# VHH binders against q0v8j4r314to507: the designs that were tried, part 19

Target 1, 194 residues: q0v8j4r314to507
Amino acid sequence: ASSLSFVLDTTGSMGEEINAAKIQARHIVEQRRGTPMEPTQYVLVPFHDPGFGPVFTTSDPDSFWQQLNEMHALGGGDEPEMCLSALELALLHTPPLSDIFVFTDASPKDAFLTNRVESLTQERRCRVTFLVTEDPSRAQGRARREVLSPLRFEPYEAVALASGGEVIFTEDQYIQDVAAIVGDSIADLVTLPL
Key: E = the ipSAE of ESMFold2; O = the ipSAE of OpenDDE; V2 = 0.75 times the mean of E and O plus 0.25 times the DockQ between their complexes.

## First folded at step 11 (VHH; framework vhh_7xy4_2)

Design h3 (at its last look DockQ between E and O 0.07; V2 from the best seeds 0.00; counts 0 for: pae O 12.2 > 2, placed apart)
Fold by OpenDDE, look of step 11:
Structure h3 (fold): chain B 194 residues (1-194), chain A 120 residues (1-120)
Amino acid sequence: as target 1 above (194 residues)
Amino acid sequence: QLQLVESGGGLVQPGGSLRLSCAASGFTFSSWGMAWVRQPHGKGLEYIARISYSGSRTYYSDSVKGRFTISRDNAKNTLYLQMNSLKPEDTAMYYCATPTYTGDTWEDYKGQGTQVTVSS
């Protein structure tokens, strides 16, 4: 891949996921460094409630790591989030034939972008992989009021499928292991609980 | 104006079969995943089957896996549930559902439902 892109949910619930992303990013960079698969460009796009961006782009892996390392989970709390908008930015700034990794624990607020983002993934031939965790605190808090739709992540599945990627669902406690699996380019089965 | 209308329910003997239909309108049906949920009398809602927007992916609960088949015809804006080998435990009100964003969170919009009763 000519580029490596990360789209990160930076809301307050994303502490473990962000750490997993950092570890994963470091692992990927280290593995690809000095190889024909070394990225020539790195892209980082955060999203928060309600904002997304800005896009950070660099050809220097050290600069990429520094920027990523400064990211922390802060504020916010309620899903959904502007994930697809952030992903769109990432796609627009990522060279073709690149991998894009999305870390989030929230469904998309901007699901209306699904078709556009799908098309963009195909146009740019970027593979998008979603790592989706569930926040138990969110589930419990909302369980008192409203049952969240189990279909709320369908837009991610559609985008991933269109791109040749996948959506990996996991619990927060296993995010580190799952992220490592992605780093090793091992495809996991998509499991969507009913 | 989102609308879902379930049909095809009824009384059937154990081991029998039913085919439920759900007519969808008021949204771009082919762009959204769909689900079947059921609610036995006096019990909570149970999600039993889901299908992706294109129909390429299906998911089933363990309780119906191997017996029920979810499918869709996007040209007809219709969702289906083929139910085979029905059991008394399958007795419930059955709903088709699609996700909707309420301005705050994602929830499932359901129709009025169709009653399925499995009894000897």
Scores: ipSAE 0.452, ipTM 0.766, lowest interface PAE 0.9, mean pLDDT 90
Fold by ESMFold2, look of step 12:
Structure h3 (fold): chain B 194 residues (1-194), chain A 120 residues (1-120)
Amino acid sequence: as target 1 above (194 residues)
Amino acid sequence: QLQLVESGGGLVQPGGSLRLSCAASGFTFSSWGMAWVRQPHGKGLEYIARISYSGSRTYYSDSVKGRFTISRDNAKNTLYLQMNSLKPEDTAMYYCATPTYTGDTWEDYKGQGTQVTVSS
């Protein structure tokens, strides 16, 4: 009944985030193929500004890999993005007791959804882990010369806390290594709903 | 009613130290990250330090890294900024901040501030 679910920021050019998601997916699929721990469902939800979705759901790990492999950058690219809307959509399509991984370099445009997403993670008993390739202390926007609060990622911290997951900030060049380590940690964990 | 009250500012000589406090009320302090923001006279805001909800992660601007330490006491709902090796360029109004909804807008809420003046 478990799922492997990815929520991916697709703004800009093909980025290190999409590559890290591919590596993590490949690692989990190959390590669990033919075992009792093999995910029964795979969910993928992209997001960008101004939109998010659609949801891609499959029971076939090879179809999931192919869908990830076909992803490409969309226009826009400004912070913030519709991350929490995409995560809500993923939660609605992810079976209970699953892990959801969010890959982004952007803070959420839709932070007003924070409480609703927190509640949904607890109702669905899903653990949400954010892999963020941005320095939360950066004061200037990349595409715009706007002042950026270091607290702009607090919605992600709140959702992670509510779900039993975490927010991991890392540099672009290390996200693939971090994703592999997080994937290994998931493979070692056994969790039960309460 | 959300409230942030900064204190501990004052006059200090270059090379001196100060510890700022921020008393928080009206929200679940232990669930949110906090930041210190300063504004030198006639200039814009500068975010100088951030601390995660638990206190386990901290971030500093280059201008204060190695000299200032942010900390929190979740049992007392209080945020701190230990400022060492103070320089004249640290002279500013210092605010603590937490994210909140103001109406339907997600933004940082700041207190009234406390003045720090570094001068001989």
Scores: ipSAE 0.312, ipTM 0.721, lowest interface PAE 3.5, mean pLDDT 80
ESMFold2, look of step 11: ipSAE 0.291; ipTM 0.703
ESMFold2 (binder alone), look of step 11: mean pLDDT 82; pTM 0.831
ESMFold2 (binder alone), look of step 12: mean pLDDT 82; pTM 0.832
OpenDDE, look of step 12: ipSAE 0.000; ipTM 0.276

Design h4 (at its last look DockQ between E and O 0.02; V2 from the best seeds 0.00; counts 0 for: pae E 9.9 > 2, placed apart)
Fold by OpenDDE, look of step 11:
Structure h4 (fold): chain B 194 residues (1-194), chain A 120 residues (1-120)
Amino acid sequence: as target 1 above (194 residues)
Amino acid sequence: QLQLVESGGGLVQPGGSLRLSCAASGFTFSSYGMAWVRQPHGKGLEYIAMISYRGSRTYYADSVKGRFTISRDNAKNTLYLQMNSLKPEDTAMYYCATPYYTGDTWEDYKGQGTQVTVSS
């Protein structure tokens, strides 16, 4: 892949996920450094409640790591979050034929962007993989609050499908292992010509 | 009620093959990327394979890559693991796992597991 792109939920609940992303990013950078698979560009887009961005782009893996390392889970409320807006920014700043990884535990607040983001993934030929640490079928148990729809993550599924990616639901405790497996898998991928 | 039931384990010689199955119920199986995990005796839990919710993509740990194949039948709510070229180091209890939120905390939901023993 020509680029390594991360979209990260940085709300207070995302401590484990952010750490997993950091570990995985570092691993990928280290593995690919000095090889033909070394990314030419790194993209990082955070999102929070209610904000998203800014986009960080660099060709320097050390700068990328430094920026990523400074990210922490702080504040924020419950879902939903501005995930698709952040993803759109990532797509706009990511070279074609790249992989984009999204880490979140929340459904999208900006679901109205779904079609636009789908189209953008296809235009850019970027594959989007969501690592979601929320169970859509079991979310009802968290709070006496409003029964959350199990379909609230459908926008992610639609975007992933359109891009040839996927949505992976997992627990916080497994996110590191899941991210590692995904990272190892993509390392073996060859960039296909247009 | 969430249930995972693993089967297909057993004793096999090095170089042999096994096919594990996981019958899932109590959740929308087709909406989740699923995984196989294993735990050798006295060791920690290891994720070894994952498959996307539609089964279009798979991921493997280096330790099993090229030897194991994860697949799923969403119509049957079943996850599979084809294990070829088994090695003694593959000896472990094998689980399919899914996240479970109790309303208070996340818990690891696994079935009873199926024991795989590779020995000459």
Scores: ipSAE 0.008, ipTM 0.264, lowest interface PAE 9.6, mean pLDDT 86
Fold by ESMFold2, look of step 11:
Structure h4 (fold): chain B 194 residues (1-194), chain A 120 residues (1-120)
Amino acid sequence: as target 1 above (194 residues)
Amino acid sequence: QLQLVESGGGLVQPGGSLRLSCAASGFTFSSYGMAWVRQPHGKGLEYIAMISYRGSRTYYADSVKGRFTISRDNAKNTLYLQMNSLKPEDTAMYYCATPYYTGDTWEDYKGQGTQVTVSS
């Protein structure tokens, strides 16, 4: 894998996820510096409701870090997000045989894209790993008689499985620690509290 | 125009079995996840089983794990629920549903339901 590709939810609740992406980028760059596995391309695709993109690409890790540091969580974002649209865009701009990391706290608004994104991950031979923050406080803000489906994240699980990656559920307070572990080794991940 | 028609309900003794079917039309069945939802009389809805669009992933509520099996036949546009070891607590109206994603709230389209009554 010669690219480091991030798909990043920038809604108002995502400050910890943005920091986790920064931590993971630093770990990967430092561990691969001076080796054949050093990333030669960096891809960043933000998403939020109602939009996603634009794609940012660079060959310079300092430029990538600056772009990521200037990214800010948007206040008042809606819970459903265009995650799969952003992931599709990232897949189209990521070199084959690369790792793509997705940071989000919400189920996808665009779940109808699931089959198409599964196929694209296999065509591009990219591995997709999702770091998903499950937010228990959303139950407190929900209207009575509203029930969230236990399978609302199934699209992410389907894409991860098809690509050889994983979905890791964690709480906001642990996302940065999880991102560091994922950046070190995806194949040997320790089961973490959800 | 989406249509979901449940069948196979009825009266059964405790420990018995039933097989529910749901005939789907008016949408591309093989592109959507499906669910069985039940509602005991005078109580709220309970998601009891769910299956992904290809059938590769399933979910079961704790109350039915090991007793109920969800399955689908995409060639026949049909969803199934095999219900074994039925208990009086399983008495409810059973609906099949297809969740059209609307973000964090899964809004389900469901049929009219089929009654399952487990007694004596």
Scores: ipSAE 0.006, ipTM 0.292, lowest interface PAE 9.9, mean pLDDT 74
ESMFold2 (binder alone), look of step 11: mean pLDDT 84; pTM 0.853

Design h5 (at its last fold request DockQ between E and O 0.40; V2 from the best seeds 0.00; counts 0 for: pae E 2.2 > 2)
Fold by ESMFold2, look of step 12:
Structure h5 (fold): chain B 194 residues (1-194), chain A 120 residues (1-120)
Amino acid sequence: as target 1 above (194 residues)
Amino acid sequence: QLQLVESGGGLVQPGGSLRLSCAASGFTFSSYGMAWVRQPHGKGLEYIAMIRYSGSRTYYADSVKGRFTISRDNAKNTLYLQMNSLKPEDTAMYYCATPRYTGDTWEDYKGQGTQVTVSS
């Protein structure tokens, strides 16, 4: 009765994050196949600078796994990225009462969408969890003279808070383990009694 | 209207301590992350500490790690910076900051600042 929805940063620096999304998807698909908790829909929205999408939607978990498995990081490497635009697209294609997972290493280029995305998460009653492989305290941008505010991830915090989700900051070497733990918690969550 | 008012600055000897406060009003303080930013005279801004909206996580620049502690009291809408083992290079104008969305931009809003001077 729910969807498994991924918003995935495909920027060239996201190799470990893409692998983490594959691992999380595999855990969820294998755990839920043939059970009452099996998601009825799967949604995938990639993003990078300057683009996002297209959306991929299927009711077949094997087709979803295949789509994720074929995904590869793009070049680019710009920070920030079009994360909120991709998330908005995912929300429009995700059934209500679903969890959406966002994988990124960058702050949003499109932070002006924050209020709109907050409202949409509440209207759709979707929980949004961000897995971010960046240290907010890093002050030096990829461009040599760029100064980065540690508050640059606050749009993600605002969306997570509004939706009942969370923002998890971790490192590249830990993202796969973190994604697996979060994926297992979703399986437990959907089986909890009211 | 959003207001951030820093206080607690002053003159202190090297090795001394100060506690800065930032009184916040005009927004839901407990929903936003906060940072301390300093600017030495004639130099650029340096973000030195950040704290999550709930207080559950803190981040520090290497230049102050182990000496400064950021904290918040969401019941009092107040942000703090405890500064220990102060050095002359800590002399700067200190600002608290929070994100502000104006409908077109999302940027850091800073107060007017409080001066910290570390000198013999």
Scores: ipSAE 0.521, ipTM 0.821, lowest interface PAE 2.0, mean pLDDT 82
Fold by OpenDDE, look of step 13:
Structure h5 (fold): chain B 194 residues (1-194), chain A 120 residues (1-120)
Amino acid sequence: as target 1 above (194 residues)
Amino acid sequence: QLQLVESGGGLVQPGGSLRLSCAASGFTFSSYGMAWVRQPHGKGLEYIAMIRYSGSRTYYADSVKGRFTISRDNAKNTLYLQMNSLKPEDTAMYYCATPRYTGDTWEDYKGQGTQVTVSS
């Protein structure tokens, strides 16, 4: 991949996920530095409620790691969040034929952007992978005061499918293990459909 | 206007089978995941089956796993629930559901429902 792009939910509930992203990013940078697989571009886009951005872009892995390391889970925590808006920014600033990884525990507040983002993924030929720290299949067993739709993540499924990516559901306790897929995916030559 | 119309319910004996249908209109059916939920009389809603927008993956509650099958035909804008080996405890009003964003949160829009009664 020509680039490493992260879209990160930075709400207060995302502490473990952000840490997982940091660990994986560091490993990727260290592993690829000085090799033919070294990214030429790094992109980082945070999002919150209601804000998203700014876009951070650099060709310097040290600058990328520094910026990522400064990110923390702060405030908020109630879904939904401005995920698709942040993803759109990432897509616009990511080189074509690249992988984009999204970390979130929340459904999208801006679901009306789904078709636009799908189209943009195809135009840019970027593969989008979502790491979501909630399992919709378990929504039935949790004594939650408010019953949220277990189908609320379908916009992510649509975008992922359009891009040739996937939505991976996991629990907070397993996010670090699941995030290892980021490193593996970047190592593989992504054949995107023409 | 978004509409979901359930059909296929009825009275059956234990061990019997039913096939429910849900006709969808007023939205892009193929772009949304769908669910079947049921509500026994005097009890809360139970999500029993879900299917992704593409039909590529399905989810089942433990209470119906191995007996019920959710499927969809996107060309016909129709959701299905095949119910086999029905039990008296399956007696409930059955709804098909699609997610909608209310401006604050995600909730499911449901049809009027179809009654399923399992009794000897």
Scores: ipSAE 0.328, ipTM 0.696, lowest interface PAE 1.0, mean pLDDT 89
ESMFold2, look of step 11: ipSAE 0.495; ipTM 0.808
ESMFold2 (binder alone), look of step 11: mean pLDDT 81; pTM 0.830
OpenDDE, look of step 11: ipSAE 0.263; ipTM 0.672
ESMFold2 (binder alone), look of step 12: mean pLDDT 82; pTM 0.829
OpenDDE, look of step 12: ipSAE 0.124; ipTM 0.578
ESMFold2, look of step 13: ipSAE 0.513; ipTM 0.815
ESMFold2 (binder alone), look of step 13: mean pLDDT 81; pTM 0.829
ESMFold2, look of step 15: ipSAE 0.392; ipTM 0.758
ESMFold2 (binder alone), look of step 15: mean pLDDT 81; pTM 0.827
OpenDDE, look of step 15: ipSAE 0.156; ipTM 0.586
ESMFold2, look of step 16: ipSAE 0.444; ipTM 0.790
ESMFold2 (binder alone), look of step 16: mean pLDDT 82; pTM 0.832
OpenDDE, look of step 16: ipSAE 0.055; ipTM 0.508
ESMFold2, fold request of step 18: ipSAE 0.464, 0.507, 0.454; ipTM 0.798, 0.823, 0.797
ESMFold2 (binder alone), fold request of step 18: mean pLDDT 82, 81, 82; pTM 0.831, 0.829, 0.829
OpenDDE, fold request of step 18: ipSAE 0.168, 0.273, 0.037; ipTM 0.594, 0.678, 0.444

Design h6 (at its last look DockQ between E and O 0.02; V2 from the best seeds 0.00; counts 0 for: pae O 11.2 > 2, placed apart)
Fold by OpenDDE, look of step 11:
Structure h6 (fold): chain B 194 residues (1-194), chain A 120 residues (1-120)
Amino acid sequence: as target 1 above (194 residues)
Amino acid sequence: QLQLVESGGGLVQPGGSLRLSCAASGFTFSKYGMAWVRQPHGKGLEYIAMISYRGSRTYYADSVKGRFTISRDNAKNTLYLQMNSLKPEDTAMYYCATPRYTGDVWEDYKGQGTQVTVSS
């Protein structure tokens, strides 16, 4: 994979997750700069409620960092959110054989896109990893009018599976540790089997 | 506290082989991609091999491709580097590396290193 691609939920509850993504991105940019493992492409796609996009693509790590650094958790409503739409955009603009990382604490509003996104992951041969955090504020405080189904994240599981990726569920307090998997993304065209 | 302890280095003739090990502790080893980096005397650091957290993906620098093999045992918290067909230009201090957050920035944490010397 020659790219670093992020799909980021930018709703108000996503402060820790966005920070985790920033930290990982900065690590990769700083540590891999000038090395054979330096990404050749950076892709960033935010989504909110109800909006998603625009796609930001650059080969310049400084531009990527600048754009990412300007992202903040702000506003937003309750789940679900337009995650798969944002992911679709990311897939369309990410080089083949790349890893895409999705940060969200919400189920997809656009679950109808699941099959399309699955197909696109296979076409592009991109692996999609979801980092899904639980929002404590959603669990305790909001008059849960409706018990949310644990299966609401099934679309992510389907997409991840189709792509050879995974869905990682974690708590906010552990997101920094879990997000370290982004560092496992090796931006190299040469993968040797063991 | 985070610790990486490299071992297995030494003096070897050209064409010889060495196997380096890195014992990791103080962090969840299985969640982090690992790397081998080397530094020849008087030269900068070179990333020569990387392996994903599950070991399913590996990367090699052109300089070592086909000769070196990176692997890991997550149950043992150990990273390995099998080095075959060693050349004099492989002479360097070898480090295993893992990402670490200092509270401010991410950086690669390295052990004390193990010296590899290839000489006739």
Scores: ipSAE 0.000, ipTM 0.260, lowest interface PAE 11.2, mean pLDDT 87
Fold by ESMFold2, look of step 11:
Structure h6 (fold): chain B 194 residues (1-194), chain A 120 residues (1-120)
Amino acid sequence: as target 1 above (194 residues)
Amino acid sequence: QLQLVESGGGLVQPGGSLRLSCAASGFTFSKYGMAWVRQPHGKGLEYIAMISYRGSRTYYADSVKGRFTISRDNAKNTLYLQMNSLKPEDTAMYYCATPRYTGDVWEDYKGQGTQVTVSS
């Protein structure tokens, strides 16, 4: 069995990223409908500061699409966000041998979970791909609070590496195009960065 | 024990070049991104360059773009910074950095640094 699993940052800055997740979901569902490759389960886990979840699961692609369409960016969020907590929850509800896609513009607030999430991706045999709409070299946070390390996304790199996925950095205006390309390749292996 | 040891700093004339090295030990160097960060005397830290764990992606601050080149040799556990067209404004203590996970805290670990002084 296969799942299409999304972990979505729903902070106020994530409007384009939420739309990209909707586009990716539509492409995958429409391309696979009625084929042996059609996902049998769909998982959605939102996150923001300070919360994450709840998990939403369904076997109906139309219900999944409807849940995504009802999702809106929440009010202001601070960097970082509870991304790894949401990903852990998604991993616990995603069948083995599935792809999980993470959409965010922020580094993780909960980086202490990195090793645990790495282990879960390997035990569950799930591939995790991160789509990140942020320039890692940007030294100033959104509100100019605290200097931001360009290494702040290393937890995502570690999880992606352990799972056989990747971290894709792109600008907001391109994320919908990138999400469509990744969605078209969901059955194919994605090469590691480099 | 995790160690980062910077070297290659010194005194150089404006317009000159230096190559900094950072020897890493006590962790799996090839699994982590690396950065160079500098601190002018009496001022805050500035991240100036970053390189991904395989070396395929690099990022630079605008203040050094086109003049500095970050690179790494994963076989030798060494990070480099080639600094060309140096200016007095580049005078600072230069540190290499890697992410460190200590207890439940994720933050960058930096070495003790190497001084770069650019003056006539």
Scores: ipSAE 0.296, ipTM 0.705, lowest interface PAE 3.9, mean pLDDT 80
ESMFold2 (binder alone), look of step 11: mean pLDDT 83; pTM 0.843

## First folded at step 12 (VHH; framework vhh_7xy4_2)

Design i1 (at its last look DockQ between E and O 0.21; V2 from the best seeds 0.00; counts 0 for: pae O 7.7 > 2, unsure alone 64.4 < 65, placed apart)
Fold by ESMFold2, look of step 12:
Structure i1 (fold): chain B 194 residues (1-194), chain A 120 residues (1-120)
Amino acid sequence: as target 1 above (194 residues)
Amino acid sequence: QLQLVESGGGLVQPGGSLRLSCAASGFTFSSWGMAWVRQPHGKGLEYIAMIRYSGSRTYYADSVKGRFTISRDNAKNTLYLQMNSLKPEDTAMYYCATPTYTGDTWEDYKGQGTQVTVSS
C-alpha cells in the first residue's frame, strides 16, 4: 500500500505552498482511484527555520485534509531552511514504495544531510519530487549586497535524481497550477513501461 | 582533485561572438548543475547562466538573456558558453562553477577563469 507524503515549507508567502499541497493531494487521489497506487496512508511534515515537524500520519484522507487546513504560513523566515531534516523525518515515517512531495521557496540550510537522504530514499524505495517557488537565477538575497548562487538548489536535484523524482521551479502565483501538472506527470511516469 | 579549466577567452570587437569552454574532472560531471560566473575588474561576481545536470533546463541573468547560450556535453565532461552580440560591458573574467561539499557547507567551486575583453 502506497502513501502520499508531504513535506511543507511554512514560510511561504500567502500560504501558496499549503494551497498547492491541497491541490496536488486532490489531483493524485482522483488520478489513482481504483488502481494499486491509490494512497492508503498520508504523512505530513512541516518545516521552517529553525525547526521542523511534528510528523502527522493518518489513514483517513479527511483527517489529512483537516491537518493541512490547520497549517498557516509563517512569513519572514530565513533562506535557507531545514528542508532536508524534515524530508528525512518524512522518509522514516513513510511506507516503502511511496511518493513524497516537498513544497518550499528556499534552498536547504542543512545541505550536509544530502548523501544521507539520498541513501534513505533508495532504502525506503520512495520517490521524492520538489516543487520550488523560486527562480534559481535570482542573484540577490533577502539582505542587501548578498549574492545567491543558482546552484544553491543542487542538494534537492541530487535527492530527486537518486529517488527517481524531479525538481520543478515555478513562481508563487503559479504553484497551484504546477502542482496539478506535476501530479499528472508523476502518475504517468510511475505507470510507464520500460 | 576537482578541476575546472576555462578556455576560449580573448579580445573581441563589439558585436562579435566568442565561445567559452570549461573542462571538468575529478567529480561526476553528469550528476551536477553547472554555472558561468563573471567578474568585471574591480567589481563583484555575477552569475550569468546555469544549466541542469542533464542539460534539460537553463537559466540566465537578465543582462545576458537572448545573447548568451549555456550548454553541456556530459560525454566529454565539458561546459560551454556561446556569447553573441558582445558589448564592452561584457568585459570580465569568466569562470565556470559547480557545487562541492566542504565539511558542513555546500559551496561553489570555480576554476581559474578566462579573460574576455570587448573593445576596439
Scores: ipSAE 0.430, ipTM 0.788, lowest interface PAE 2.4, mean pLDDT 81
Fold by OpenDDE, look of step 12:
Structure i1 (fold): chain B 194 residues (1-194), chain A 120 residues (1-120)
Amino acid sequence: as target 1 above (194 residues)
Amino acid sequence: QLQLVESGGGLVQPGGSLRLSCAASGFTFSSWGMAWVRQPHGKGLEYIAMIRYSGSRTYYADSVKGRFTISRDNAKNTLYLQMNSLKPEDTAMYYCATPTYTGDTWEDYKGQGTQVTVSS
């Protein structure tokens, strides 16, 4: 891949996921450094509620790591989050034939961008992999007895499918392991639990 | 612009059957999960059935499980709800909807609805 891109939910619930992303990013950088698979560019796009961005781009893995290391879970409230907007930014700034990893524990607030993002993934020939965790605290705080739609993540599936990527659901406690597996594998088809 | 048009509702006796259809346009139907929701008179919206974009998985509320079947034809951009063994408590306005919600509501992504009345 010519580039390595991370799209990170930086809301307060994302502490473990952000750590997993950091670990995985470091591993990938170290593994690919000095090899033909070394990325020529690194892209980092954070998103929050309601904000997303800015885009950070660098050709220097050390600078990438430094920037990533400064990312922390801060603030934020209820799902959904502006994930697809952040992903769109990442796609616009990512060279073709690159891998994009998305870390989030929330469905997309900006689901209306789904078709645009799908098209953009195909145009850019970027593979998008979503690592989605669930925040137990979000489930309990919902005053409304209404069960959240299990299909609320369909936009991610559509985008992943269009890109040749996948959506992986996992628990917080396993996110590091899952991220490691995904990072090491070219394509693992995971059956969605939902 | 996203459009959903429900049809197939009507008056039916208890124990009867109806088949609802929803014609979708203005978006890539095959890329989206879909749902049926209903609103009894004087009550709020409730989901009753959902189906994955590929049709590979379906979900049902306990109130309709075993009686209703959700299906879709992506080639025709159409969502279906087969309703069997209808009960008076099934009387409601029925809407097809995308799984997208705003503020945990289905209001922004449903059609005009079709009325189903189950009465002797």
Scores: ipSAE 0.015, ipTM 0.320, lowest interface PAE 7.7, mean pLDDT 84
ESMFold2 (binder alone), look of step 12: mean pLDDT 80; pTM 0.809

